# Designs tried in a protein design chat: miniprotein binders against a9bab2. Part 19

Target 1, 221 residues: a9bab2
Amino acid sequence: MRQRLTVSESKAIFHKEFPFVVPAVYRRLVDELIVELNLLKNQERFVADGVFAIGLTSIFLDFTKGYKPENQKGILLEAICKCTGFSASNLEQIALEAKKLANGLNTNEIKSLITDNNRDEKESTYKLINKNNHYSRIIAIGIYKLVDMQSNGFNKEEATENSYLDLVNNFGYTKERVEKDVNLYKSSLDKIEKALELIEMNIKDEKRRNKERVSRTKPGQ
Below, E stands for the ipSAE of ESMFold2; O stands for the ipSAE of OpenDDE; V2 stands for 0.75 times the mean of E and O plus 0.25 times the DockQ between their complexes.

## First folded at step 7 (miniprotein)

Design tc5 (at its last look DockQ between E and O 0.78; V2 from the best seeds 0.00; counts 0 for: pae E 1.6 > 1.5)
Fold by OpenDDE base, look of step 10:
Structure tc5 (fold): chain B 221 residues (1-221), chain A 120 residues (1-120)
Amino acid sequence: as target 1 above (221 residues)
Amino acid sequence: SDEELRQRAESLKESGQFDQARDIFSRVVQRYPDHAKAWRELGRTLQEMGDYQRAVDSFRQAISMNPEDVDAYKRMAESLRRMGQYWEAIEMYWRALEINPDDEQIYRALEEAYRLYEEK
């Protein structure tokens, strides 16, 4: 049994795999993912399936909006995954496969894709969408994003903001729990967006002040 | 003096007289509402007594006066966890880690809080 990595050990690996400075605004994201992924990796009932992969990749994408330089984002996700015993490339692939599977399906059709992990069935068939997976906020967000992505393709009228809640019971969770985590996610995103706006304003102001200073120091020769 | 009252309260706790210690700290915070340390000590006493809700309220006051009080965040988180408020506990542990990012004990407690949250 691979000895469970401590958060400190995972962070040490992360810093080795990501030799760049993480901007302060993104440090919490990184730390949260390291903690949560370490925890999930050690849960016996956890499967890194398509819903999980969609959740994780979506969280990463949404919370790294505005991250500069852009070319470090891939390395950052890879480092987070490696230090917690996951493969970023594999998760991205699984997420893509799950998205393809659900593509063009309505909520009722997606329900049919949710299959019970009968652990007893020896069939090695990696199921992309599992019922009764170990719950995490990442799974909740995965469910939300799975439905949200479909709503963009179908008649806008029927996809209510809460359509994802219709699937929650089929996954084996309570609506109240998933809704809470999704709402917390949305609230957190809003906070980061506001923080980024403030940072951008401060940078612009600093640049302006620097230009003004340089212009004043030019001797009127 | 405030220090004498603190010493007396500590002595009372050592003797298992938590109610009396609580009463002392309660009087101190009433007289000196801006005394962050007194609020923290009141919170600690209440926590030890199992009065987690009042402990949380006291720690909140301590934090409002000293936003870098790592101990108050940790104890508040623990009290929240004891009340089954796992998400709020998680948030308080993260606040503590913002101040002390390398505290392994907080990470362990945080992981447990996440585990409990995910099982709820």
Scores: ipSAE 0.747, ipTM 0.870, lowest interface PAE 0.7, mean pLDDT 88
Fold by ESMFold2-Fast, scan of step 7:
Structure tc5 (fold): chain B 221 residues (1-221), chain A 120 residues (1-120)
Amino acid sequence: as target 1 above (221 residues)
Amino acid sequence: SDEELRQRAESLKESGQFDQARDIFSRVVQRYPDHAKAWRELGRTLQEMGDYQRAVDSFRQAISMNPEDVDAYKRMAESLRRMGQYWEAIEMYWRALEINPDDEQIYRALEEAYRLYEEK
């Protein structure tokens, strides 16, 4: 289907495809992905390439690290993708192919993988890692993760920070834009992790109060 | 009285006299800084006048006292969008949506805000 869905129409499809309750802490993530993917689906120049796929799957996995029940995570990603006109299984395959292509490469070698996204008139094909794709915050995270996967050792985080910005210009984006979006992503991830910590503490407090109540009603106390 | 002042300010807004309505609401919030509704009405009046920065400040005061005021979040987001602060507007729309999860108007506003954010 080439007709653009509204966000409300996508959400109606989402609830049919995911017939479970989304825990409140994850609701923002789900709604944000639906909005952004709905917008991208209608962008003429946008290509769902390997960098985009790495970004989307990484965002989903990072934000749902604590998701329970865990067996619903695959269904959740599938529902988010399907309701916006994407395929989770196809994107997971494309992400895996892009990760394999970049495996073991340093930043300079990764730069050599970045090719024109212009369609070859004879073959009409695009590469997995393209320059000048329609910009998206998801692609910004994809670039960050592409470099992060190759960084090793005790200064992994610092090595990633130094390297991914060096790579950004080769994609045709500004360092300022990508850095802002990566920092917003890290901030949002920290916020959900803090919320999950608070939920866990509250659960532990309830269990402790129940234990004290049981001890107080036992003979000899 | 407070009720008479509020009725006067509302009548002034309906007749397009936003400057006078603004003056009344400004005096009310200075005398009663914990008056959430007066802060919201001041924000709405400033927004109608195109003074988006002061509108945002006024809505922020209203929200600090009434964190479930969906209208204040929506109007604050609209003022931020008008000022070109697209990401801040997006955050306010998400806060509004957390309170009112099935609001078609908020979703349409979010789509527009994201589109504007991505275009720059």
Scores: ipSAE 0.293, ipTM 0.651, lowest interface PAE 3.9, mean pLDDT 84
Fold by ESMFold2, look of step 10:
Structure tc5 (fold): chain B 221 residues (1-221), chain A 120 residues (1-120)
Amino acid sequence: as target 1 above (221 residues)
Amino acid sequence: SDEELRQRAESLKESGQFDQARDIFSRVVQRYPDHAKAWRELGRTLQEMGDYQRAVDSFRQAISMNPEDVDAYKRMAESLRRMGQYWEAIEMYWRALEINPDDEQIYRALEEAYRLYEEK
């Protein structure tokens, strides 16, 4: 049995695990996550840490806010994870615990937690960050979301638009790379929100036109 | 005639005489700037010559006139990748997949492009 699946093989598994139609507006999200997760699975030393789990679950939730029917969202995430060798329930639990660990901390406090040399008190840092993980766009978004969630909660007054960049060197990444990927993420979110608004407008216009046609002319007249 | 020039340029391209094919295709697109096929073949010729920037520019013209040209998107992405513009290549591969979903060749190219993009 092969250790590494092609994207085509993963998609075959995905369709078995998700036997429903994925609306066209979400097709790229699904396929892109499969590509990214396959790349990560091929890294022998990859460990799904807290920042990765936050990134993946946040990306999925942000892009699927309008997904219908609602009861298929959990099945969709499960299928994406399973077809690439991940466990959605495990990742969701890791993300929850990572959010609890970071709750109420500003970026400087998170940085201090990461750099503290007292390993017995700070064993949680290896659960939040795995230093052996290669760069991933998912991890970059996890860094952004970790700080952004704090800015929208306990430490809202301490957050700035670019506060997440203060952590980037602690992950061994460049600010330019992470900022570029976060900006691409924000742009993609804006695009899907606009696409969903246009789809809803077209549905309303078609219903209005059909109702007006029936009201103006009798069937068979 | 213009059709004879295009046919000659395609024959020259297929025989590997890329300089001559490029010159003729360039004349065709200058005279007929809305000729989608000529732009695509100019882009293919430039790509074979390693002139990736002008290949990208030519494929973009072909796409603007025929936005369903999967080959033009794929070849534009390859040229962008060869220039190290990995995210731009990724976007062109996704455009090709919107038209021709489940293309295994495109997914293999996407995997490589994401890998290169994230290597840094």
Scores: ipSAE 0.605, ipTM 0.807, lowest interface PAE 1.6, mean pLDDT 82
ESMFold2, look of step 8: ipSAE 0.548; ipTM 0.788
ESMFold2 (binder alone), look of step 8: mean pLDDT 87; pTM 0.856
OpenDDE base, look of step 8: ipSAE 0.746; ipTM 0.869
ESMFold2 (binder alone), look of step 10: mean pLDDT 86; pTM 0.851

Design tc6
Fold by ESMFold2-Fast, scan of step 7:
Formats: C-alpha cells, sequence, structure tokens
Structure tc6 (fold): chain B 221 residues (1-221), chain A 120 residues (1-120)
C-alpha cells in the first residue's frame, strides 16, 4: 500500500463501500468526483476547507436531487469520500460552519473572510475560507454557491454572476478558469435534470401502456 | 547496425525529415518487433507528422512491453486528444498520473481532457 491512493485503488474501495448499483445517469458524476477527490487528496498544498466543502456537498445534492432510492444518497456520498481519503460527515460539518460564517454577508464582507492559511494559526476563520488553495472545479462551485446563497430578489441569477467573479481574484484564481468551470457545472446540471425528466416520462408512459394492455386482456372486463 | 540506423533516424527527425525517420523506425520495428524504444520513437515521429492513429498504435506496442512508460501514455493521450477522442485521452492521462502522481503537467492535461469530454 502507498501513502497515496491511485484512482484505480479508490475505485476498488468505492465498489466495496457502495455495494449497490449506481444508476446509469449518475455514473459519470460518481466517476468524476472520485477522480477529482483522489487528485486533490494527493496534492500537499490542498486544504479541504469550507469553500471546498460547500462546493462538494452542493454538487452532490444538486446532481442527486432525483436519486432513487433516496435512502442510498448518504451512503453514496460517504463511499465517494471514504474511497478517496475524505470523510463525508466531517465535510458536511465544515460546509455547515462555513455557511453560518458567511450567512447574511454581501460580496465585500465575504472578501474579508478570505485569509491566508497559516499553519500556526488556530482560529476557525483561517481554516474555513482560505486564499491560494490548490485550485479545483469543486472550489469554483463552492465560490459560486457561497455568493448564490446570499443572493435574493428579482434578478438573483444576474446578481450572482456579477458578484462571484469579483470574488475570484481574492482567492488567488483566474476569472477565466473559474467561469469556465462554473458554466460547465450549470450545463451538466441542466443535462442531468433533462435526462431525469425524460426517464420519468418514459416510466409513466410504460406504466400507462402496461395498464392498457392488462385492461384489454382481462376476460369480462 | 540497428543502433546506427536508430541514431540516423533520430538525427533525421531532429532536422525535420520525419518521412525518412519514420521509414527507418518502421523497418527497425518490423525486423525487431520487441524493440520497445523503437516503437516509442516511431510513435513520436508519427505524432509529429500528424498521423495520430498510427502513433497511438505504435505507442500501444511500446506500452505492451513497458507498462510503466509514462511518456508513452502521455503521448498516446495527446494523439487521442488531437483526434477528438477525449475520453480515451483522459484514460491514458489517468494511467500516466497513476505512474507519476506528482507530475503537475499530467494533472493539468488530465483535467483538460475531462473538460473537453464534458463540453463536447
Amino acid sequence: as target 1 above (221 residues)
Amino acid sequence: SDEELRQRAESLKESGQFDQARDIFSRVVQRYPDHAKAWRELGRTLQEMGDYQRAVDSFRQAISMNPEDVDAYKRMAESLRRMGQYWEAFEMYYRAYEINPDDEQIYRAFEEALRLYEEK
């Protein structure tokens, strides 16, 4: 065994920890999360902070809104995290703490929460929202969600689009990279939602046709 | 000798004479099909010429003899990416990453291949 897990090793652990069938529509999400988390765990500079935790939990929740059976969702997230060397319960707690810290703040106030990660500093503020963390698509979504959660009113989407990009440089990232990853996230989410709608319609159509078939073949009905 | 032919082919490749280098490497691998280094150089020469499918085939031969050849996986992945086969490119970059997980260049290529696959 190595100090580091390879992606192949993580996938083997995942199948051991999640002994159920992953529905086809979610397989790409699961594979991509395992890959991304494995890559991040192998980066010495990476810190699993509040922004990362918000990003990961938000991605999982958004993409699994239609997941059936519902009672497997917690097990799925736990398996994805465990097979890559993370803890789902710990990340869920960190995400909740980061959301509480940012609650009710505007973009400029959130900028004041972004700080250098100092290994010698023991205050929660230095742990939850860090500058110059190793970049990840998950962190990009975390930044977007951090702003999106505070946005309300008539043009919520437009306000979020303007605000989160203004925040990106304070994290030490490029706007082009973050915007590209956020747009890919939104596109992928739309695709899975549409796929789930089509699957649901097909299931309803099959049930209707089966009911009609049964009714027509019943003697004396 | 085969070693002299290989060195001549490398010199031709360095001077941009890829056609002649390809011909020499092709003859070497035909005569010595177990020559992993010659298959790798043939693949690289074909890649420089834009013959990505044949480059992939050549790198596959090299990898079959040396499964730890990170450079062959990287170049195979680059050739697959050039052909628009983004998932296959991702798989090869992933193999390179498994062999050398500390290579930042491989990590970035890995991420880019996944992004291209999802956007396509």
Scores: ipSAE 0.000, ipTM 0.163, lowest interface PAE 14.6, mean pLDDT 80

Design tc7
Fold by ESMFold2-Fast, scan of step 7:
Parts: sequence; C-alpha cells; structure tokens
Structure tc7 (fold): chain B 221 residues (1-221), chain A 120 residues (1-120)
Amino acid sequence: as target 1 above (221 residues)
Amino acid sequence: SDEELRQRAESLKESGQFDQARDIFSRVVQRYPDHAKAWRELGRTLQEMGDYQRAVDSFRQAISMNPEDVDAYKRMAESLRRMGQYFEALEMYYRALEINPDDEQIYRAFLEAWRLYEEK
C-alpha cells in the first residue's frame, strides 16, 4: 500500500510480476515506460483516458512486433502497468472502446468529444478523450495514432500530419512539443524496426553459412 | 604455450611495444589459423593500437570459431562504434547481450550505440 512509488520500487515489483528474461533490445522500452508511467501516476491532474490508452498500447505493440516468445507479450505489458499502479486489461479495454468511438469520425467530430479534465466525472461515453490532461509523450502518440487509424490512400502520411496537429490545439497542448515527440517516435520506430530485421537476417545468414561449412567439411575432416 | 604467449605479449604492451605484440599474434594466426584465442588477442592488440578495421577482421575470425566469445563481440562492437558504424556496433552488442544478458557494462554500451544509430 503506497500512494507514490519510486522508479526503483516499480522495477522491483516488475521483476516479481515478470519472471522471465527481457531481451536486451526491449529492456530500453521497458525502462522508459516504467519511468514515464511512474511520473504520470504522481501527477494529480493526470487522467488515464482513451487517447493515453491508445498511445501506451500502440507504443508497446509497435516496439514489440518481433518479441519472442509471443505468449509473453501480454504478461510483459501487464507487469509494466501493475508495477506503476495501472491496469493493462483496463487500459486495453479503454483503448479498444476509444478506437471504436473514433472509427468513422472526422477531425471536427473528434474535437466535439474532447471534455474538460475532470477526475470526478465518471461518464464513460465522453471520458475517452480529455481536454487539458497532463502532457505526456504517450498522449502525443495516442493523438497521432487516433488520427492515423482513420487515414488512408496515397497521401496517408500528409493527411495524418495535418489532422493530428490541428487536433492538438483542442487538447490544450503545444504543437511544437507534440510534433517533436511524434517525429522522434516515428523516426525511432522506423530505424529500430529495420535494424532488428537486419540483425535477425544477419543471424540467420551466419547460421546458414555455418551449416554449409560444416556440411562441406564433415565427410573430409 | 598459450599462457606464455599471452604473458609475453602483455609485457610488450605494458612497455608500449604494441607492434611487437601484434607481430607475435600475427605469426601465430598465420601458422594456426584455427587458433581462436590468438585471433582474439590479435584483435585486442590492434584495437589498442587504434587499427579498428583490422581489429574487427580479427574479432570476426575469433567469433566464427567461438560464437560464444562475449569479449570478442564487445570489442568488435567498440571498434565498429569508433569507426562510426553504429548499426554494426549495435548488432555486435545485441549478440553479446544474448549470451550474457546481465552484463551492465555491455548493456550501457548497447544503449549508447542505439542512441547514436537513431541520431544518424
């Protein structure tokens, strides 16, 4: 029973809740999420709403596409959330509901769903998106993803950029800050996805070449 | 003989005679190209001399014979980082951490290489 956890305390709980080895490439993601979620949990005006939930689940899923074994991903997200005082199952449900609500809405209709940040308000229908919530890069990614999921066609990237930046003003956030965080996220995700794919390919190629060498020399050692 | 070789080369390095240490290991790998430890020590000596490309080549030979040589992966990664080859360095640190996931020093080096790669 603690009102506010330290990062060290959360990491200790994480290791208890996730009794597996986190592969090195994902340890950075885990560490960064634990730190960010600890900071947010300590903010009295922060609300874990739909856009936050979309951001957190999107970041986790995007950066863990290559995670093996696959069956540990759900346990990993749950451990990250539990050790920082959040509920993964609750946030996943909120994210799903927020995505359903946003599906088929244009940017102006989404703006109409933005409500004042009110922690006492329990109206679920309009609590999925909160105005003037405490800022986080996770929320920034959530706003981007909320719009990105509705965009399609040849100019999807341009359409998403125009729409999410327009929407940012309605949340009460600085466009410069949000744009910087979203661009860093997109750049980091693209670069690391390609890096991991190339690393895995190189490992496979090395194993294949080793097998070929063994096969060629085995009979004539 | 391996221990005597290491002691001799180490003494040469301590006296600043890296060229002579390099020559000893170069002759050993020429005579015994399957001597993984000699390739690793040649790589280490070249790295200390600032010859990062030849160090990488030597560590690659060592790793091909001993794919669990964490030190060789780590030093190869350091040499690659010094050459500005951040992706290749990242890959070598990744492989080292798969073998020894609790090595805090390698993990910190991996994170630095990752950061440099992302900034690229």
Scores: ipSAE 0.012, ipTM 0.436, lowest interface PAE 7.9, mean pLDDT 80

Design tc8
Fold by ESMFold2-Fast, scan of step 7:
Structure tc8 (fold): chain B 221 residues (1-221), chain A 120 residues (1-120)
Amino acid sequence: as target 1 above (221 residues)
Amino acid sequence: SDEELRQRAESLKESGQFDQARDIFSRVVQRYPDHAKAWRELGRTLQEMGDYQRAVDSFRQAISMNPEDVDAYKRMAESLRRMGQYLEAFEMYWRAYEINPDDEQILRALEEAYRLLEEK
């Protein structure tokens, strides 16, 4: 009878939808997103709202900033979403609409959007920023990014750090859990950036050594 | 000799004599508190005896010295699950998954642990 996608089934579908080799430095990101999205899709209480969409698209864009070849990035995100039962184009649209809705709002005004979830005329707003959604670290990053996008001027990073936790209770989550997940995200992003720097240095060193080898043999020695 | 004691404890464990194996591993970790493998085997023995709290404590010692010990994370997660600590269990299975993402058993354990989080 009816069956939901298992993680193994999602991984098999991913390889059909993304026929290219995922570079080693991104394999962990891809695998973790497939697992987490599969688990979330199987939760009846979960809804792919605006803050979730902001989180997922932000995670993908931040971690794949250095991805080569660049023309595969869109296909990669599409494959990750499709193999787990999501739509990349739909989530990108939801993220854009949520960003527009929150544009120029301070933390208290965003709290008001979350609180208005029972107003029929604002059902679209409710669907973009849902209270009491099933928790995910992707949503935690979404909350952080929602505040980060509104922060500007002096000490943008400090302003974000001090205010995103103010929204957490309004979403029905614990500050400790959200803070832990945001810190893990930042640590993981730093690790990928450092790994990319090492890869670039190794490529540069290899090219330098190859040039030196050619130079030493050209004199006919 | 440490190696002979560990080998003896392993044989006792294989024959189902968990009490004696526990005693030997306990002696080893008391004399050599930085022996990660012995901490893991102590944890495993305690888990098989149903002493989940002490098993978790022993696995924590093993993991602190060897952060890539997949088996220690998996067994710690199972012990935490048996104690009804579903969030902590899920976190340990997630770490096991991060170390060995192609392990079908870990993937199934993650799915089950995630389901249990919703039931609380």
Scores: ipSAE 0.000, ipTM 0.329, lowest interface PAE 10.6, mean pLDDT 80

Design tc9
Fold by ESMFold2-Fast, scan of step 7:
Structure tc9 (fold): chain B 221 residues (1-221), chain A 120 residues (1-120)
Amino acid sequence: as target 1 above (221 residues)
Amino acid sequence: SDEELRQRAESLKESGQFDQARDIFSRVVQRYPDHAKAWRELGRTLQEMGDYQRAVDSFRQAISMNPEDVDAYKRMAESLRRMGQYWEAFEMYYEAYEINPDDEQIYRAFEEAWELYEEK
């Protein structure tokens, strides 16, 4: 296709748009998002709707909670999106609108928001929650988060687990696949959080050792 | 003849005699280094034998002559997966996807490689 970006081209654009070093712990996340977004952009049936946008922004924010320097996070998301033919600002806006639309709704009410993916150039209606979209792990997380944000109280996680799968069939996806991808997301998030804790401990330990080293060498010369 | 040797190698491969098939395909590509199909079959034979690195090299030769060989990309990706090179496997499945974006099997294989990459 004439407008198609290859993964290699996306990576080159990414480095141009993000002129900083990506810390090693985040490189896998960045690379995986670039590949997945590139694949999705080239799918004729795919729509970057509100559920997708919630998924993408949630994945990015959850995995980059410990990202330093903090002022690079916005630039990083913008670069990931731009290099694959998306717009971070547009997706953030669409995610916000989808969250507003679903705010305070139960699962049955959310089901009523799920619309057909009919694209008409003359239609001015923005569709945020679409059925039968081309499947993506990002959309699976979007469905999970759409329900999670409506859950209240101390058993929020349990309430979400019991509810989000009820919506999956209404989107045109299989429960088994969505559950697998949501569980993989959770385990991956736990792994990066653990890695960040170890990195912080190592940094503190190295600073302590460097102080000891400096104090030993100064008296002699 | 060249065609007779290739057919014999194919028969040997089908009967599980991979060593003999490999030797014949190796002779064919040595004599005709621009024979894309022979490179692909050499790669396939090497893959069945568990020689994944040489399989990748052979598939790369086939792809250089026929950049639309979806099967060569898929098999190269499979060999890369066997060697634990999951990101490189992703890239090969992506090339296969670009050639045939409607192939659900390619997308499924990409997802499996993604999952293995996550576990690494």
Scores: ipSAE 0.012, ipTM 0.238, lowest interface PAE 8.4, mean pLDDT 81

## First folded at step 8 (miniprotein)

Design k1 (at its last look DockQ between E and O 0.04; V2 from the best seeds 0.00; counts 0 for: pae E 14.2 > 1.5, placed apart)
Fold by OpenDDE base, look of step 8:
Structure k1 (fold): chain B 221 residues (1-221), chain A 120 residues (1-120)
Amino acid sequence: as target 1 above (221 residues)
Amino acid sequence: SDEELRQRAESLKESGQFDQARDIFSRVVQRYPDHAKAWRELGRTLQEMGDYQRAVDSFRQAISMNPEDVDAYKRMAESLRRMGQYWEAFEMYYEALEINPDDEQIYRALEEAWRLYEEK
């Protein structure tokens, strides 16, 4: 039985794998992901499939907007995944494969992908889109992002803001639960964007104040 | 009626007669094993009595019949916490939070369970 990593152990591994200071604004994200990924890793009915991978990578990308230095983002994701027993590279690949599979498909065609994955038990083919996966907000966001990506493509017309809800039952979840998580995600993103704007304004103000201070200390000839 | 039984049980609890209240719900679940609410109420009564293990078992039954029972998850988590099973408590609080993400109390309890697990 692979020894279940505690959150403490995962955090210790994280600090080893990410030897940089996480800015305060991103610490909560990192902590929440470590906790959530640990929980999921220990669930028997959990499969790190394409929907999950899309969700995780999208969450990370969206919430690390503005992260400096930018070159640390990849290392950060790798550290988060590694400390929880996941592989960032594998998840990115799986996410890409799932995106490719769903590319150009309408919502009804995506529904068929969920159903048809009942292919024959014998072929150990890794299912990119699983029904009745252990639920998490990451999966909810994965469903949302999967549909959102399609709406930005060819058939702009019919993709309503809530088109992803039409798939939720096919995944084996309730619309209310998924909608709540997606709405929370959107709200949280908005809050972070506002926080980042405030930080930028504060930095600008501080720079201005410093310039003014330096200009005043010039002895008047 | 289910409501009458609940009221009777609550009256018994108010009078400190927890054993009798437990027995009411025990009989109900024996006769009607698919009665989700009765399992939850049995669990609640057992929890209040400090019989946390049996409470957990009862809440598990309630959840199996109603997987969106936030109260059952929360109470199960609380009972697990009382038994020092902090990781399992955390998992149950997490499930409760997934159903009701705006519940600040569940979030706080989740954080506490996590803290206790880390200190253990």
Scores: ipSAE 0.013, ipTM 0.251, lowest interface PAE 8.3, mean pLDDT 82
Fold by ESMFold2, look of step 8:
Structure k1 (fold): chain B 221 residues (1-221), chain A 120 residues (1-120)
Amino acid sequence: as target 1 above (221 residues)
Amino acid sequence: SDEELRQRAESLKESGQFDQARDIFSRVVQRYPDHAKAWRELGRTLQEMGDYQRAVDSFRQAISMNPEDVDAYKRMAESLRRMGQYWEAFEMYYEALEINPDDEQIYRALEEAWRLYEEK
C-alpha cells in the first residue's frame, strides 16, 4: 500500500465512496477539495489542527447549502475526506473542540491562546492552532471564520470585516496571502449562492408550467 | 484567402517561425475580431514566444467568443503562472474544471502550479 496517493487515485476512491452524480453546481467544490486535501496530506509539516478543521467544515457547509438529496450531503463529505486520507468525523470533532476553546474570546485573547498552546512539545496535542503549520487556503478560511464567529467586539461590519488579519502574524503567514485567499472564498461563495438562486427560480417556473399544462388539458376545469 | 493565411501561419508555427506566424494571426484577428480560433492560435504563438501578457489577452478574447474552450483556459492559466500570477492561474484552471471535471491534465497542472506557489 502506498503512503501517498496521486490525485487520480484519490479521484478513483472518491467515485467508489460516492457512487452518485454530483450536481454541476457543486463539482468545483468537490474537485478543489480533493486536490487540496490530497496535496496537504503529503506535506510533512501539515497538521490537521483546529483552525484547519474549522476552515474545512465551514467551506463545506457554506458551499453545500441547498444540496439535494439531503441524505447524500454527509456521504459526500465523508467521501471527500476518505479519498484523501482524512476522517470527516475526526475533523468535525476537532473543529467542535476548537470552537469550544475559542468561544467568546476577542482577538487579543485568541493571540494569548495561540502563544500558550504552542509551548506544548508534543505535536499530537495541537487542539486549536499550530503556528508553524503548513499554509493552506483552508487555514486562511479557518482564521477568518474563527473571528467571524466571535460576537465580542466585532459588531461593526467594515471595522470587523478585516479584523481576522490582526491574527495572521501569530500564525506565521503574510496578511496579503491570507487576504487574497479569503477574498477568493467570498467571491466563490457569492457565485454559488447566485447559481443556487437561479436553480430555485427555474424549479418554481417549471412547477408553474406543469400546473398550466394540467389545467389546460382538463376540459371543464 | 483567409484559409491560405491560416494554413501558412500554422505551418510557420510548426517550423518554429513564431514571429511570422504572430504577424499573420494578428492581421486575421484585426480584420475578423470575432474569429475565436484565430485568437486562440495567436495566443498559442505568443505563448511559445514567451510573450505571456499578450498571450493571456489573446486567450481572453478567444474565451469571450467560445466560453467552453477548455484548452484556452488551460493555456491562459499556464501563461499566468509563468508571470507569477498564481491566483489568476488557479481561477482559470478551476474554470476549465467546471467545463471538464475529469480532465487529468488539468489536475496535474494544478498540482504543479500549487507546488510552485507554495515554494514562494
Scores: ipSAE 0.000, ipTM 0.191, lowest interface PAE 14.2, mean pLDDT 78
ESMFold2 (binder alone), look of step 8: mean pLDDT 86; pTM 0.852

